# VHH binders against o26223: the designs that were tried, part 171

Target 1, 191 residues: o26223
Amino acid sequence: MKLLWTSQHIKVTVHIDGKVSKMDVLEAIKTRRSIRKYQDREVPEELIDKILDAAMCGPSAVDERPWHFIVVRNREMLEKIPEVHPYGAMVKDAPVAIIVCCDSSLEKIPGFWVQDCSIASQNILLAAHSLGLGAVWTGVYPLEDRVEGIRRLFSIPEHVIPFSVIPLGYPAENPGTRDLFDPDRIHLEKW

## First folded at step 9 (VHH)

Design y71 (framework vhh_7nfr_2)
Fold by OpenDDE, second read of step 10:
Structure y71 (fold): chain B 191 residues (1-191), chain A 124 residues (1-124)
Amino acid sequence: as target 1 above (191 residues)
Amino acid sequence: QVQLQESGGGLVQPGGSLRLSCAASGFTFSEYWMSWVRQAPGEGREWVSSISYSGGYTYYADSVKGRFTIARDNVKNTLYLLMDSLKSDDTAVYYCAKHRYSGYPDSEDYFDYWGQGTQVTVSS
């Protein structure tokens, strides 16, 4: 699937009530929520491209960039994911899911791929939110049953490790905002 | 405003065929799944068939599998239901429904808009 990389600097405009508003990065971080209900609406390929572009912009250990992405739109495959992922029930209701993977052959330093793929996954969530989509991070690694389930389902090579499954869609729920700031978790100069 | 208008219903003999149409307006038709749901007299609503955005995926109730075909024309903003080998048990009001959620509809909550329905009567 040749992802048509349109280099167009797509201004992230969220249409709220007909007004194109730009969501700044702090707003995206502060207002992002896990979304598990999705509208019966197709996600344009352009938005997925933007999301994947964002996913690849995060830092990685020694710039190893070990990540790969499987974009899943096939309904049958989406419906099978919950069979191997007990907490992935919402995937069957999403128009699209992104599976974040690590190619271990790209690792320069062993073990940092978890951080690299986490950053990529979080960027997917933030980008999706900024674009008016909802998403949720469903963990695959390090649970062996989920890793092997996803591996088999998508015929992922042994040297490639599935890390997360992220369903995306236009949100059909509004969980509201949370204040998660905890000053007790902040230590100055020493513990 | 979202509008769905069914047509094509009528009286047909057992073994006959009908083609239902649903004209959609007020939303981007190609961005939503669509379904047919029917209601027989004195019975509850029964899901009949669903179709994905481009028609790549179709689903059918067991009662109509092999006999009914759901289709869509996204240029004409029209949903279709081809009904072959009609039976008396197919007698119902047939509704076009817009999806609220993507995927196989497992409840009525999957639909946010309905047409007025078209009567299909299968009788000798």
Scores: ipSAE 0.009, ipTM 0.290, lowest interface PAE 10.2, mean pLDDT 89
Fold by ESMFold2-Fast, scan of step 9:
Structure y71 (fold): chain B 191 residues (1-191), chain A 124 residues (1-124)
Amino acid sequence: as target 1 above (191 residues)
Amino acid sequence: QVQLQESGGGLVQPGGSLRLSCAASGFTFSEYWMSWVRQAPGEGREWVSSISYSGGYTYYADSVKGRFTIARDNVKNTLYLLMDSLKSDDTAVYYCAKHRYSGYPDSEDYFDYWGQGTQVTVSS
């Protein structure tokens, strides 16, 4: 028997008793998808604040928490990002983008800031999804041309490293969910 | 002990409606995806619909899309299938199935528990 994925919908549902359902953590992890098409709608500051709060709650090596964030809403600045980031074309169409940065002066253990900023970036994606928004991680570090392009565009000081650019907005696409569980990648007791 | 108990099947005329229920016990219902799977006489099993833990995401087979609605009540530990515009081709035993692993069922191995089934007969 082979089952086929149907046309898929991400919906806020109402329980049979009339209560609105909300996304559980496991559901959020499993159903989050990269979203690159956005509605022509503003994202409230309150939602951005919640997303950034979630970003800062990630685990950090030796509790160094080296992350800083730039919130970009200015249309002209968003339109310039694709000029310095060739795979960031969707950013110009987003109502807002978050630039995740590492302040190297806060680094307590060499090299772990990459993991710290990766965790913060993923928390932004999950928090956005849980709040009904769509987002996508576009890579900056470790590509030197992109790092310097973003640094120049946003006047980022030399001791701060731009790590990722994450456009977000209300989604205008529904790519559906993926079944990525692969038991062949799980080894019990030994390799 | 995990138990899934379906109800609501029966004989119905073409174009009619039925609501199937599945009462779940013996596990934390709100933590698992749930599905409806049917089997017509002499045929293999056919996946009908799936619903996520919170009910926030629902998926349907092309054959039932627009006619069936899957729903759940995590307070009552109950799964539902609301069937409208029933056709003779919908005649089958309908099973409530609990997902074993994460993700979409692409085989029967993705389900670890099944109900006893409830018969739906749509007269010609």
Scores: ipSAE 0.000, ipTM 0.099, lowest interface PAE 19.7, mean pLDDT 82

Design y72 (framework vhh_7nfr_2)
Fold by OpenDDE, second read of step 10:
Structure y72 (fold): chain B 191 residues (1-191), chain A 124 residues (1-124)
Amino acid sequence: as target 1 above (191 residues)
Amino acid sequence: QVQLQESGGGLVQPGGSLRLSCAASGFTFSEYWMSWVRQAPGEGREWVSSISYSGGYTYYADSVKGRFTIARDNVKNTLYLLMDSLKSDDTAVYYCARDKYTAFPESQGYFDYWGQGTQVTVSS
């Protein structure tokens, strides 16, 4: 069953009282945190569209762009994801999740799809954050049990590899800021 | 098995009030958005109101905004619709519906279960 995202333009007139906080790219990167608690609030389709647009703007090996995205809003399906993903408990609480996949038939160079899908996943996280949403990257690949679990759950064809599950929602937590800069990880000219 | 049962409908005069209830069973009630949809004679189904999981967010059709209030009791597995200032145009069968998807009100196609409906008649 191809979960055909029929783009029904749900004009969610979200009273966006939510100040789409225009944050610059550095601010988005530095202030982004994994969010695992979500408000009892719907995510407008317009925001998902923006996030997916961002997801597709990353580079890929020789421009192969192997990524596919499954947008999941069905409550039953969201509730089932934790059954096959031990660290995906928060997915059941999210109003929406994006599953990032690779279509192996689109690969031009073997193995680079992992980087491609990682970039897409990170862009989803950054875009979500910049739009006032919280998200978390839950890894699927390369753990075989998770890959197969998600594959079966969503009837993903064999040539398509689920890579990550990213629940999204308005944040109901504030983990605070982190300083992750480590000068010991910087080497000049040589190791 | 998922079950939704509406009650509370009846005959009222214009300007009157009614309280509809929907008893839910067969699923985790608090894990779903819930909605009211109505159908007037000879008309199509019209979305009326939706409520989020815990009731933190509510949405209304323009036709009922300011007059109707949707609520839920997750302990009692019950959905409510408080209808004030009723008008003749509010005459319809009112259905309780479970949202298949975290539905914004405009997506009538996201309901997977419906009750049998309760008749509301507003007449002088």
Scores: ipSAE 0.006, ipTM 0.286, lowest interface PAE 10.2, mean pLDDT 87
Fold by ESMFold2-Fast, scan of step 9:
Structure y72 (fold): chain B 191 residues (1-191), chain A 124 residues (1-124)
Amino acid sequence: as target 1 above (191 residues)
Amino acid sequence: QVQLQESGGGLVQPGGSLRLSCAASGFTFSEYWMSWVRQAPGEGREWVSSISYSGGYTYYADSVKGRFTIARDNVKNTLYLLMDSLKSDDTAVYYCARDKYTAFPESQGYFDYWGQGTQVTVSS
C-alpha cells in the first residue's frame, strides 16, 4: 500500500489481499451520491436494523456514543417534515427517514457530539448505499429553527438535540460517479 | 455503445445444472450493478438475481435462493449465473441486464440495457 502524489502525478497502489470486502468499502465511498428520488417501495426492517448497527459502530470522542435514532415510517409525520425543514421536501416522498439525535446527558467532552453524530450520519449514508438504497443527509443542527421544529414535531426532549434527517428508499435516480480527487489539497511533510 | 451477449442456455433435465455467461462491452462494467431477469412463456419478466459493482453483494429472488449463484469477473467484463437443482418452473428466456440504479428486487424495472436472451428449458 504505497501512495505517492504530486501536483502533476498521482500514483495509487491498491492491493487486494484475498478480501473482496475491502473493495466493497472503497466502492461504497466512491460511488455514494445524494439520492432525493425514491421508488414507491417498502424498505425492509432488517435493512434498517443493519444501517443503524453500522451507525453505532463509528468512533466517538472518549467513547461517549451520544447518538439516538428515530425511525419514521408514518406518512403523516414524513409529510410534516418539510413544514419545519425547507430543504427536506424530498422526505415526504421517502418510505422511511432516520433522525439522528444527540443525547446531551451522554456527552463526556463538550462539543464533540457534533463530530460523533456526523460520523453516525455518514455511516448511515454509506451503509444504505452498500445495501442498494439511496439516502441524503438533510441538515438540522446548527440551524435553530430546524432544531426546534424537528424537536417539537417528534416530541424530542430538551436534553436531546436533533442533528440530521436522512430519508432513505430504493433509488429512482442514478447520478453519475464523481471524481473528486484533488492532489493540490495534499501536502507532503509540511504545508 | 453498450452490448450484452448471453450464452450457456440449453435443454436440461430436472435436478440438473447450467452456467450462464454474459459478455459486456461498450461501458465501464465495474461501475454498474448487473442483473439476471427471466421471462417464461405467457408470463411477465421476473427478476432473478443482482450483483454489486465489486461482487461483494448479491441478491436473489426467493424462488431461486439457495439454488442459483450470481458472480462477475470485472477483468473479463463477464457476468455469470450458476443454476443448480433446476426445476421445470425455471424454464424461461434468461436476460442479462445492466441496472440503471443500485439493484434490488424492487428495482427490477430499472434496467437501461438488455441482452438478447438465452433459452433455458428444464424438461424430461
Scores: ipSAE 0.000, ipTM 0.126, lowest interface PAE 17.4, mean pLDDT 82

Design y73 (framework vhh_7nfr_2)
Fold by ESMFold2-Fast, scan of step 9:
Structure y73 (fold): chain B 191 residues (1-191), chain A 124 residues (1-124)
Amino acid sequence: as target 1 above (191 residues)
Amino acid sequence: QVQLQESGGGLVQPGGSLRLSCAASGFTFSEYWMSWVRQAPGEGREWVSSISYSGGYTYYADSVKGRFTIARDNVKNTLYLLMDSLKSDDTAVYYCAKYTYSLWPEGSDAFDIWGQGTQVTVSS
């Protein structure tokens, strides 16, 4: 019997070929880019566990924490995502994808689940980047065709809303970073 | 198999208007987000606009917002870009792209470009 988040996960030894990046938080934020090309190699379970732990550490309105996550590694299932979402080519090349979901029965303040799931999605992107992986946030909600397509494909109940699909893997591209700082968007004391 | 054919470019004076078209074939057009991307001489590719499957959602680069309108006809498998109040800075080759990546584009490398493009020149 294996239980998620037990001593068995703590004791897992992950052998990486030396591609783990080390960076501080500000560097991670400034250098994170959407990655859509992945190496043909698996992501260790331990790294996925660390990413999901980071996802669940986000602030949540009235601590409702409505997040649920589906981890998809099955190649046949990954290949079916294109039929309901246009980033299919990237998902086919990705070794794994995380589907961020909201369990609406856990919602305490109407509408804030969108912010909650956005925070979880961003934490996944930053955590993946800090661990030497690449990922991209692919929008599902509020596009009803994508929401229902993903729901149907993964047998998601009607009270659960798929929010985003995030393919990830070891990057096979390295886009340059951007300097987006614009002081004209900063107002002191008032508009 | 996948084919994207751009047309409608040409020479116009500043303040003029053009309508670009992109004829799509070889895939189910109505199931994909579509985008326009442009490349000016000596510059990298710049994302211009994107439109959702149904046409219910549209996004524009800040440089063209309020001047350009993206539209689609899923019956005719055709994408359009209606360009008003053209400026010299709009001079570029315009490409139709099948959008297969993120909902919110970060750059032209997020798009599959298959055609030759259509040249837009805005000059006196």
Scores: ipSAE 0.000, ipTM 0.156, lowest interface PAE 13.9, mean pLDDT 81
Fold by OpenDDE, second read of step 10:
Structure y73 (fold): chain B 191 residues (1-191), chain A 124 residues (1-124)
Amino acid sequence: as target 1 above (191 residues)
Amino acid sequence: QVQLQESGGGLVQPGGSLRLSCAASGFTFSEYWMSWVRQAPGEGREWVSSISYSGGYTYYADSVKGRFTIARDNVKNTLYLLMDSLKSDDTAVYYCAKYTYSLWPEGSDAFDIWGQGTQVTVSS
């Protein structure tokens, strides 16, 4: 039975008018894109709070919740991030960035913090998108140069590991939607 | 037109030194990370060094650490690579590369502009 997945063109009407349209979970996942251009518009604190709330709702290994978040609005600090992150150029153009970190002292099982912080980071992206914001995940860990760069910039203690930098803002681009479904990546019962 | 033009390559003996230059034009040079990438005969491209916008941060491949120095002059729109203690294994075409700014397709190359390259040959 050839499941003819009809690519329904979900017209993502990006309502530019800041109205928080209730986006369902699947829509958020399917329509989310990395946004690297932002409007000259501040992001309300209320939206950041909602995003951070979402970031902390993901599962973690044995409920260790090792994540910490640095919210950066200071223009000088935002402008410094690209100096230590070669793919972080857009951060200087964003009104705000969230740095996701792991407190290793909270880790209960070694190594799962990467998954935990990844989930938190993805939730930030999805929440941002659902709220009419654009965001992009700029990877920090496990690249030592980026980790140390971010650590120094923000005086992050040694036991805390910067994981990702996520600039956010109202989108000034529309990259469109992608069809990423690949049936060849699906295996039934066995490889 | 956006352009990178390398110069300064040549033949040098082991232990010798070279200074490569890359002249940038057609874009705001100071707004981009820059990199040197090399390609030896029969091998793939190898990242050598990168430098931040202001030049405040520099990064090197392990193979060149302590021997090579990347620098930039944002007034002159020029990228440099100082190569000391050259080895035969450093023989390659050296390319100047511009980092992408903000928008590149996912999975695409980290660099969007390349020079034509300059040949460096280290031989006794």
Scores: ipSAE 0.157, ipTM 0.617, lowest interface PAE 2.6, mean pLDDT 89

Design y74 (framework vhh_7nfr_2)
Fold by ESMFold2-Fast, scan of step 9:
Structure y74 (fold): chain B 191 residues (1-191), chain A 124 residues (1-124)
Amino acid sequence: as target 1 above (191 residues)
Amino acid sequence: QVQLQESGGGLVQPGGSLRLSCAASGFTFSEYWMSWVRQAPGEGREWVSSISYSGGYTYYADSVKGRFTIARDNVKNTLYLLMDSLKSDDTAVYYCAKHKWSAYSDTEYYFDYWGQGTQVTVSS
């Protein structure tokens, strides 16, 4: 029999990145922080796929789901983002960035695409955090110079609006978490 | 019904160490943040430390940072507080507290259940 030459008492150790498998939804929401410093480590394509899957699961006004995503890994392209986005300096140091876009041709109710793309952006941040990554939302819309700069840089057509740029990677900083619960902002039954 | 039972308190010299335990029952322990809260003789309650559902995130009062470590064992439904470099000001009854929902604080508003407490006395 073959068993006699195999190691019958093999110990298997599973290494889990950070707190990915230990974080529930409420913990993820409470402990997510904006991360602007990243390790010089590649982010696996599988994790990006999981993040984008989560991004598309958000609620959308009249189920219009107007979002499109550009995944940027090219070093030279990442280095050009700060030239058109003054608060995007950290993007050049990130291994990857996701650009959240609205395809205006998919919009069924005027103006709600902003809420739709905000939901998608937040889902990206939460999903990244749950997978042991850090990310930050850098605003594009409604700042016309940033919208136009990002559009030109990534050849985005006129009917598509770049909404946010989200660099992400393995975190190289730990700002800790904050408890921002403020009972003075909660009104029972009436104002 | 929720029950929280503290143990491990006692008399210790300044600079000494103690390990407190809290056995939890009557709720799904692994789904709740847990805290240690203390009350010195004649004083109000003071929040000491909190730990997240998974044990992945911990918070400490400035008075105990670097000296105390909070931990949990979700298999044994037990909360711990390892207390190093104890000072006379640490003398208090230490309570295990269950969070009601998301807030970490030292107020009763954020905690729905408390244990019976365990006495810690730091003196010569």
Scores: ipSAE 0.000, ipTM 0.112, lowest interface PAE 18.1, mean pLDDT 82
Fold by OpenDDE, second read of step 10:
Structure y74 (fold): chain B 191 residues (1-191), chain A 124 residues (1-124)
Amino acid sequence: as target 1 above (191 residues)
Amino acid sequence: QVQLQESGGGLVQPGGSLRLSCAASGFTFSEYWMSWVRQAPGEGREWVSSISYSGGYTYYADSVKGRFTIARDNVKNTLYLLMDSLKSDDTAVYYCAKHKWSAYSDTEYYFDYWGQGTQVTVSS
């Protein structure tokens, strides 16, 4: 099985049970949903690698690339995350979670790391979806209690800021698709 | 060839009960998660319930929690949906869906095969 990336059209080809499935970037964006229920099935390391590769492909301010990633598979640690993240209940049910962090020492321009880590987090979600996984973005920053909770739990240094926790797994739900297009949010030339 | 055949639908009064069945063939049934999905008239498909390989894990949409029970018999290659306390809003075509599975790493979507569906009508 091989994931094929086409540089120009950003198409993903996934082989499932001998079938080839293709998802283009627009399809991935439009059909992605937050998934909070997961199968009792492990996520292969190869998929995590692909997801992390995608996470690092986003732009960053002056190419500062301040992001770090903690991959968590330990069951005990996954089960502890909901204790410090009140909206992270689903993390305990996921086979794996990625914690996106910022190393502040890598910042070249203050404050843009939030955008950088947001882009990385979104790419994780899109990549996961394109690979047939479900994921959800659980916000950590800028809520101090969550930031410190995750920091202590994972012994994260003071100069590193936990930003998001993203559980991943094979989906056990299908929330369907929705149309989020709103023409009232579009302004031409001026507000 | 993978085949899924739903049965057990029908007309029932509000508060009534139905039992749906899905007969599966053409694949190793016990190696796949299974789900029920429904589609009401004029609406999109709505996920209803999922069950793990052995039945150890079950999931339900909020709209059916406490009323519906998903089950499976891996010896009979059959998926079930027990529907109690039926409401008019439960009226839909109910589909059995096979989850995608790979011995390797890559999947794209949640389901790869669907049944033809069975009609459930809840009406006074």
Scores: ipSAE 0.000, ipTM 0.258, lowest interface PAE 12.0, mean pLDDT 87

Design y75 (framework vhh_7nfr_2)
Fold by ESMFold2-Fast, scan of step 9:
Structure y75 (fold): chain B 191 residues (1-191), chain A 123 residues (1-123)
Amino acid sequence: as target 1 above (191 residues)
Amino acid sequence: QVQLQESGGGLVQPGGSLRLSCAASGFTFSEYWMSWVRQAPGEGREWVSSISYSGGYTYYADSVKGRFTIARDNVKNTLYLLMDSLKSDDTAVYYCARGRYSVFPDTSEFDYWGQGTQVTVSS
């Protein structure tokens, strides 16, 4: 054998056909990327149900679980999202989007709903990735214009706060993975 | 149906290098953890290395850390083991296996094995 192959020169590719793989949790966390380009292919309702089940399994402050979800498949509605969300242009091209919302009437401890909905949003991204789908978190809260725009568009009540819009679909891009470990951000015993 | 076929073994001098390959067929290669396991003459099987579905996670036995590199090519359905700084103790038949090693004996899951390729490290 010749000494021409190193780990840097061996081609490693992600699964191309979008089939569900049984990914380790740590692998899912490390390999998940924001996906903004989608195939023109419907996502089965069963996969959306699995993703939402995972979203609701997140920890929440004082177990308040204030999250509600809107599932948007209607093309005309998806095409209107970029009008109220400047960085949501990719949403119109996605087969489906999930809007993560907080029902403030379920809040038990002031302000922690932001953490709760962030956890739910991340679980959606990880679950989508583990099921062979691509997704991206587009921010809504705390940007007032986006909050009110999304509320108006989807008839969301005043006591409910739209938190994020997450388009998802079968990926039409593969940005690769990132090595983000930075030991300078780890402090032992004190700052 | 499922086949794993190793190649690349041979005789090398101590301090030498080898690249083992494992051609996989009969299953969706990119959906499975893959491992290398070796068996020295007169000894039991010893796990060497494992690699996750995407290649994002790699694990190594303490005896080979820093010397061996596991890699995969999901387009070619091929698993690799790059072996540097070979020692006489690395002499063994090397098997490609589908599955992941576990430090807990009851959870080690290898369901298919190749036929093996002989690696001999000798002067």
Scores: ipSAE 0.000, ipTM 0.093, lowest interface PAE 19.2, mean pLDDT 83

Design y76 (framework vhh_7nfr_2)
Fold by ESMFold2-Fast, scan of step 9:
Structure y76 (fold): chain B 191 residues (1-191), chain A 124 residues (1-124)
Amino acid sequence: as target 1 above (191 residues)
Amino acid sequence: QVQLQESGGGLVQPGGSLRLSCAASGFTFSEYWMSWVRQAPGEGREWVSSISYSGGYTYYADSVKGRFTIARDNVKNTLYLLMDSLKSDDTAVYYCAKEKYNLYGDSTHAFDIWGQGTQVTVSS
């Protein structure tokens, strides 16, 4: 009952501290925006647990599920990310970041790990949004300098490839919604 | 006043079980990682287990993995160590300690607040 006791306690803590909004799936998809400014407020790890659970529920080629995740909360480490990722300046201001990685030893079909890790990254973004958080996808792979920089910074072994860095937190900006529907990109029956 | 106070230590037979508690006061307990550290007679301090501020992450020393469970109650500001299948090698003074940094897969420990310790003796 030790596991049950711990799980119940985590659930009670989240229920007291964190209020999450109910959101339809289509609404979540349509209203999710990249968030690069965060409140100076920690994200409960129960919310990170829910986000990572959602990330691992993504489809993968022949069920290879090659993803691994590094959760970074250490302020000194977050402040070093922009040094190896030039477009990751916002990461230093985030309370937490998730690094999405691929373990190449788990790959069953060559090249599909990129799609698998992209799907996991999108699930992180949507789950964060549904829980009242803001996040942004920042690319690592296939940029060699960023891959090597992140690998060195977080002691990632050679058979593991860092794919993306996703800072997240409670949003401190509210970008308006976008209308992105373009019927010229839809072809019926033939090009 | 910032304070950590352990309780629950005592004499127990090999194979027995014991539950340690640590009452925290004077800081926002729910914002910090907490750890148990032990020191056997004539030995250095050995890290035993750590728990994240909400309890979602737990880490254990190889010597206690599968036998000990760390838990916390943020409403009561209390840390626990549930010790099963106790061995003579578990005999030590057990300290409750506040982690200075958050731990997420890193083995680096730094403690800024310590309890007074509670003695655990495992003896036939």
Scores: ipSAE 0.000, ipTM 0.115, lowest interface PAE 18.3, mean pLDDT 83

